# VH-VL binders against q96il0, part 31

Target 1, 167 residues: q96il0
Amino acid sequence: APERGAERRDTAPSGVSRFCPPRKSCHDWIGPPDKYSNLRPVHFYIPENESPLEQKLRKLRQETQEWNQQFWANQNLTFSKEKEEFIHSRLKTKGLGLRTESGQKATLNAEEMADFYKEFLSKNFQKHMYYNRDWYKRNFAITFFMGKVALERIWNKLKQKQKKRSN

## First folded at step 17 (VH-VL)

Design P3
Fold by ESMFold2, fold request of step 18:
Structure P3 (fold): chain C 167 residues (1-167), chain A 120 residues (1-120), chain B 108 residues (1-108)
Amino acid sequence: as target 1 above (167 residues)
Amino acid sequence: QIQLVQSGAEVKKPGASVKVSCKASGYTFTEYYISWVRQAPGQGLEWMGWISAHESYTNYAQKLQGRVTMTTDTSTSTAYMELRSLRSDDTAVYYCARDHSYLPRGHDYWGQGTLVTVSS
Amino acid sequence: QAVLTQPPSVSVSPGQTASITCSGDKLGDRFAYWYQQKPGQSPVLVMYEDSERPSGIPERFSASNSGNTATLTISGTQAMDEADYYCQAWKSSTANRVFGGGTKLTVL
């Protein structure tokens, strides 16, 4: 199976709630968004004669994806919780109820919500800075292994060319 | 020499809280996460969660959500695990272990363990 | 946890080969790790990344991971190898670690 870079992805139907990944694909492919993280997972191809180095790269990419998905799933829960708390606090300060006259949840307009978004980003800046550092370190490690796999494949291709020239 | 040294044994009543410390030495604290693992008497190992050195990423086992808080202090290279609303089935040895922040190295160094006993 | 299943015990004679299995759905798609724990001691990592051995672990320890099963193999088993052994993997679809239930290795 052909090598793919960490940023290369096969196409897959997006937004399909009953999506069935191809069982016999010879390529990586991208699934629908994860409901907790909103990230689209990569589904990795497993070739029949995968080398030990290729196996380590694939598993490292899979674990990095799951590490990343869990971070954003956690952050999305925090965002939703703090957003609701902000809305309730601002409605209380205005002397308004938590529900409209029609029974729907009361909320703030886009201008008022801008204050929440600014506060959330400011509050979480340091957390995201350290997350980005770890994310880049993981991607550097993956890139290093991708280089090792590429060299292994070049060496194997040269050995096959040498064998064919004997005929 | 890499070491993880934990705080001493504790005896608690049901409903109380416990906070176990884990002081790291001999390595760059900020390059590793700290995982917490517990082991009830005569039982197997149970993973509780991890925390990054800068507290930017915490991940807790689902059964402990809402009862556990993990923290760190990078100035002392120390991790902490607090378990609240203690029950008798929380009686266990609590271990800290380091976990590489970006390589799949496993838990290569463990603390000596802290026995927490919960009895009325 | 409930994801990884190990036999509760394995017995071998000194000098023989011990095999300890760890079963989980598509476990071969994940890195597997193995820990040794002797009575009254903290666990010690003995295999990581499916088949890699940490420095200081004897070469008689080896491991494999494919399909639904990871296997720890101890060749030339010695009395000092008597311990509890735990497998560990990343839980499927999460960033949680999970341990197998443990296997007591007895060297008779």
Scores: ipSAE 0.692, ipTM 0.872, lowest interface PAE 0.9, mean pLDDT 85
Fold by OpenDDE, look of step 17:
Structure P3 (fold): chain C 167 residues (1-167), chain A 120 residues (1-120), chain B 108 residues (1-108)
Amino acid sequence: as target 1 above (167 residues)
Amino acid sequence: QIQLVQSGAEVKKPGASVKVSCKASGYTFTEYYISWVRQAPGQGLEWMGWISAHESYTNYAQKLQGRVTMTTDTSTSTAYMELRSLRSDDTAVYYCARDHSYLPRGHDYWGQGTLVTVSS
Amino acid sequence: QAVLTQPPSVSVSPGQTASITCSGDKLGDRFAYWYQQKPGQSPVLVMYEDSERPSGIPERFSASNSGNTATLTISGTQAMDEADYYCQAWKSSTANRVFGGGTKLTVL
């Protein structure tokens, strides 16, 4: 009985590219696109005197980024899988092999692929809507905290100016 | 009052599947995620994954990839966790817990737990 | 896997302050959560976002984060605080959640 090779279901590999920003950077760094999500990771700068509110904002941004990375990594994996299945199915229906006579991977034409994309988008429309909703909510929260941090910074600057005037 | 009510205890054989339900009440189901956490006897908590109420977003623990499926029924405000190819080491109390979709609030409400026993 | 490390046990006398630590790689970049679990009960969230208390959690519970270590502090520890305590954080890059190994708090 031929050992049916357990198709290693390519689990979305956890490996977000370990882009390490330069140690001396005082700014947020944007890494290259992640190979799975295709999103560019942001490495957030940590100030030496980070306030609790700034820290909260940074962590919220980090969590949101990770949430997005994971979502899109999974979505892209699903897309790739379904795309491959679609191609295989269509080739089979056409009586074509998965490889051309030249040994190249058989591909579908642009029109056939357009059908796939339309179908995929239609199928995933609700998923994308809910993702967008949650994304907007997260970003709203982030923006709110950004506002708070901005106010805190203004207040701290004013206090410092007052203290300098009193001395 | 916010409540998560889970299905009753299950006894399964190795290789079988189990499906645990978690009925949510007292809040807008569609605005939150459901996380699943298990605890083997005398062991710590193990996060299994989460699902959005509309099944638009799932995230499973790597250890359980391929064996776990989380689903929801919005009409009944019920989340489901299916674990396949059960092993003896899958014997645990399984918890559902509410999680926020956009706020880092942690698991603020928990189900009562469902004991799943995997025995030969 | 980013493992959150907790002491397996902490003992404290009634009225004293208990401190439970949770250490992990890049924990300083993530929110820490704390859960209390009593025997035969479901876990209860006691701290979120490093230092926030849910409604109904006593003020004697506090948490802090310093570097890659989160600390749960219980001031004026009571017998009713005897439980297992778990820290939790997001796993970097996967949006997975990870728990610490748990700490058994004994009130002597």
Scores: ipSAE 0.779, ipTM 0.913, lowest interface PAE 0.6, mean pLDDT 90
Fold by ESMFold2, look of step 17:
Structure P3 (fold): chain C 167 residues (1-167), chain A 120 residues (1-120), chain B 108 residues (1-108)
Amino acid sequence: as target 1 above (167 residues)
Amino acid sequence: QIQLVQSGAEVKKPGASVKVSCKASGYTFTEYYISWVRQAPGQGLEWMGWISAHESYTNYAQKLQGRVTMTTDTSTSTAYMELRSLRSDDTAVYYCARDHSYLPRGHDYWGQGTLVTVSS
Amino acid sequence: QAVLTQPPSVSVSPGQTASITCSGDKLGDRFAYWYQQKPGQSPVLVMYEDSERPSGIPERFSASNSGNTATLTISGTQAMDEADYYCQAWKSSTANRVFGGGTKLTVL
């Protein structure tokens, strides 16, 4: 599982579980990591009697997931490009080639690479701050819709009990 | 009220670049993304990409990746779209449109459009 | 890339109901949006979140989205409804917005 997914605290909002996907499931489920974003997608369960409000909640969760996947896919691409540029630059200052004698890509040790990781995170701090703001706003909106769905379900239970008493 | 005002029409040669501006007013600029949409003469709408007001999130349509750059200036509430290496099939009206950063509201306000003509 | 398919043209008589379809694989799993564009004008949002109508859009505009198809419905169609109509959705694999090819509505 990617560490970025674990760092977020605000994982999938509700009802998800971690198991291998069946062809059809009565629960949300988590798929394997996406190869571009490294995020594990949630595959949302669609009940047969989904109300319009429940449908809007599910679609908002789906759209938010895709919004998030695209952000991290773009960020991962940038990270990979800047990492290679950093390695190539440092190898050149050492007078070393870009590949070892065996043909493997030359790299730097963990101490040297720590400089890259620190610099990358520092440069992207503002970007991640505004991303987190929008992520939290999306989760607030999702939570609001979850509350509306919960009230709708309570109302339907009360209406059903009233109908039984009236009959 | 809410308004998006774009820069004027431009005529360019193939291989040149164009930069279209979109000045927003009447709303909190930093709460919305700006999407760019183009429309070739007699053709449909084509989504080009979006940018958040703080430039923290940019996404370009795959077809345009590498040729387009979107930027913003929060001090002037202005978004910019630059398209490079222009070719004749880039002739289109270019629109900016407001896009909600976290609610699924669609493109609720549009600029007036900027005609960019690319001819040899 | 994901494709949203619309009929290129739809004709209706004044006062009748027009239906414009937008088809895509599992489109009913996404929010669908509809835009109206009159010649020489910018597009105008007429439906969002599948079936929600913005303030200022007449009640004769309605929409639905289920399965592979979203439908824009205009009841009591008027001459001023003559325009191009575009659907839009978020395609799942790239998080990009995609427009349908557009439908020219003619009121005869």
Scores: ipSAE 0.666, ipTM 0.856, lowest interface PAE 1.0, mean pLDDT 85
Fold by OpenDDE, fold request of step 18:
Structure P3 (fold): chain C 167 residues (1-167), chain A 120 residues (1-120), chain B 108 residues (1-108)
Amino acid sequence: as target 1 above (167 residues)
Amino acid sequence: QIQLVQSGAEVKKPGASVKVSCKASGYTFTEYYISWVRQAPGQGLEWMGWISAHESYTNYAQKLQGRVTMTTDTSTSTAYMELRSLRSDDTAVYYCARDHSYLPRGHDYWGQGTLVTVSS
Amino acid sequence: QAVLTQPPSVSVSPGQTASITCSGDKLGDRFAYWYQQKPGQSPVLVMYEDSERPSGIPERFSASNSGNTATLTISGTQAMDEADYYCQAWKSSTANRVFGGGTKLTVL
């Protein structure tokens, strides 16, 4: 039987969230968890008079969200794959089949699974560390732009008040 | 000065693999990602994927999934792109390019390109 | 797949304004990038974040991105601006990047 080369799907397929916020909403909406990343996407509100700075902020937030979604989608795929491999290898070592006599999927006990989780976390520690670094940098940039947008809004409100007092 | 220096041209047979290297200098390698882009003769640019400096994050073009592997060596500030199961339509100039990890700055620095020829 | 569409060629006389368009679904909701490529050379970033110029790029280069279309504008086009131009953007929901098909700018 030709060994079906395990198509190493190294990346999760892009989940398009089908969630559409109400058209008349003036707020950001949180969608249901994505099936691959398990992260809830945010649908960002677009104001009618969006400033260039607000637009930049929105685009940066969107890009960061997509970046984050793809990371966790990949990570969850890797986790699931390695978990399955671990279970299979452990069952094989025990001389157990992949299925019980009742036809159910054979499972490992909590202690054995704890070993898997510990090993997985240890193996991926650096990966998560660098992910967190980059995530924090992105969020710092976003926060900085949020501050700028806030200042812009304050300034625009002050200008409008001055104009109303002069008329 | 920021530079990306790629390995030399490669000639491969169909079904073979090629591994292209990209050595980065003039900046902190670990603060950026490396993207790979290819260009077939007389064709446009095709994005292949990107990798973080510590291999913490990889993202490959769907068309190349299963055939492409990107890696890095932080000790030498070098990125690698391996393409397997080569076909004639994989004949292209392959570029590495710097990508920001957190800023939308695009590919601001490029390697000189590596010609990979796939011929029978 | 999010496809970015560019005209295959644009011709302009010296000193005139060249405009190269890049069209894609909801492209205005993403950052657009522009690259210049001369024959036998690596691409060079000429515009980032829709309308920002890298250091060393002449002021005659400008860009905009709205709706479904990003536009690269070269005012006072010079012979040295003859090149292939590529737009790029992130693909929605995949964190992938996509290039346009490229536009050959000819300065007549």
Scores: ipSAE 0.868, ipTM 0.952, lowest interface PAE 0.5, mean pLDDT 92

Design P3
Fold by OpenDDE, fold request of step 18:
Structure P3 (fold): chain C 167 residues (1-167), chain A 120 residues (1-120), chain B 108 residues (1-108)
Amino acid sequence: as target 1 above (167 residues)
Amino acid sequence: QIQLVQSGAEVKKPGASVKVSCKASGYTFTEYYISWVRQAPGQGLEWMGWISAHESYTNYAQKLQGRVTMTTDTSTSTAYMELRSLRSDDTAVYYCARDHSYLPRGHDYWGQGTLVTVSS
Amino acid sequence: QAVLTQPPSVSVSPGQTASITCSGDKLGDRFAYWYQQKPGQSPVLVMYEDSERPSGIPERFSASNSGNTATLTISGTQAMDEADYYCQAWKSSTANRVFGGGTKLTVL
């Protein structure tokens, strides 16, 4: 039987969150945790009179969210795969089957699993460092645009007040 | 001046693998991502994936999942794209392009392209 | 997969305004990018973030993105603007990118 080369799915499938915010809501909503990333997506509110700057901020937030979701989906997939491989490898080394006599999935003890977690974190340390760098840069940019939007809103409110005083 | 210089044209047999290189210069390599895009003869652009400079983040097009691997060498500021199990429909010009790591700036710089021909 | 749809070709006379559309589901909720590609050359970014121009791109190039349609507009089209134009956007719910099918702009 040709060994069906386990297609190393290096990327998690896109989970379509079925969460739909109420149509009349004027707020951002937080959805349930994504199946793959375990991150809760934010559904961003779109104002009826969204300014170009507000739209840019919203799109930037959305892109950053998707960037983040995909990263963690990939990491969780890698983690799950490596964890399974670790368990299988250790069981094999111990001369144990993948199933217990009772037919249950054989598991490793907490100490062995702790070793896996330490090794996994150590191996992925640099990856997480660079991820964090880029994550912070993205959030800094978002924060900057949030500030701009806030200023724009203040300015627009002031202009409206002036116009009302002139009439 | 910012430049992306790709490796030369390749001719491969079906089932073989190809590895294309992209050497970046004129900017801080570690501050950007590299995207790969291909274009079959007379066809449109197809996004293949992107990689962060330190290989911390890689994202591949679903269509190419399992067949494509992207890597980088920060010491030489070089990105690599390997495509395995080549088919005739993989015949294309392959481009590397710079991508911003945190801003939506698109692919602002492109390599000259590498023609990969898959023929029996 | 979110498909971006472009007209296969657009023709315009010199000095006239060319408009190239790119349609996709919820495209207005994403940033649109535009690339120009001349025969035998690499693509060149002409518009980013829906309506921003890179340095070196002429002011005659403009773009918008609203609803499900992004539009590239070339005012006062010149012979040198004859090329293939591709829109690009991020795929919804993924960090993947997708190109439109491309539009051949002919300047007659």
Scores: ipSAE 0.871, ipTM 0.952, lowest interface PAE 0.5, mean pLDDT 92
Fold by ESMFold2, fold request of step 18:
Structure P3 (fold): chain C 167 residues (1-167), chain A 120 residues (1-120), chain B 108 residues (1-108)
Amino acid sequence: as target 1 above (167 residues)
Amino acid sequence: QIQLVQSGAEVKKPGASVKVSCKASGYTFTEYYISWVRQAPGQGLEWMGWISAHESYTNYAQKLQGRVTMTTDTSTSTAYMELRSLRSDDTAVYYCARDHSYLPRGHDYWGQGTLVTVSS
Amino acid sequence: QAVLTQPPSVSVSPGQTASITCSGDKLGDRFAYWYQQKPGQSPVLVMYEDSERPSGIPERFSASNSGNTATLTISGTQAMDEADYYCQAWKSSTANRVFGGGTKLTVL
């Protein structure tokens, strides 16, 4: 599961899932979970007079979000496919059908499913390690640019303060 | 000197598979992704997908999903692209290109291209 | 679904300014990249991050990206600039890259 799996607990009323984006906003905002990645996208505010550095930061943040969402969408698809293949293989070994008497998908008990989860984690350990490395590198770059934007804004305020004093 | 050297031209029949190699040198292979781009005769560039150097992240163009497999070998600094179930409209020059893993630098270095011809 | 649209050809006289456009829905919200390809050669990156120029690319190459349009501009166009030019951007919500259809620049 992703590092944010604990944040995906559904404790809120169903009305919380009825997302209605602001018609007009001057702030970043967080949308509903993406169907494939289960991650909540940030929808970035674009101010009228964005500096070139602010624009680069925003675009880098957006690309990183899309990079991350696509990774987990791919992993979720692989997880689902391998899970069904594992269930089918174990049911066949037990001589059971793929469907119950009611026509619903047959499945395995929690202890049997734990075998799948352990095997999936072990098989994908190195993939997730290198994903984490790239994820941290991207976030470090973003944090560095956020610092540069903050310094740019402070410097611009100091210049405006000096200009008003000279008037 | 950064260099991407691709395998030689291939002639294949419809239904066969092709595997193109791309050997990288002159940079830290594990710090970059490899993208694959193809160009049919007289046509434009078509992005096929990318792969991270450790095979931890692979992303394919939707059009090619299910027919393409990209792999790497970090010990030889080599990327591979395999296209299966070839058909005549897969005739193209196939390029590998370097792709930065976390900065928006674009495809700054390209291989020389590999012509794959699919005909009976 | 967003595609990148380029004019199929642009013609200019030597010494004049060439402008090659690349149009896509909200393209100005994404980084744009430009590649030059001469006949029989691999593409060469000529602009990245909307307006950055790689080392070795002449200063007469510049680019911008705002709204729905990215523009590659070549000032003082030379015969050696005759080539196909492709824009590229990140496709929304998929982490896929997409190329424009290409523009043949002819220098008469």
Scores: ipSAE 0.691, ipTM 0.874, lowest interface PAE 0.9, mean pLDDT 85

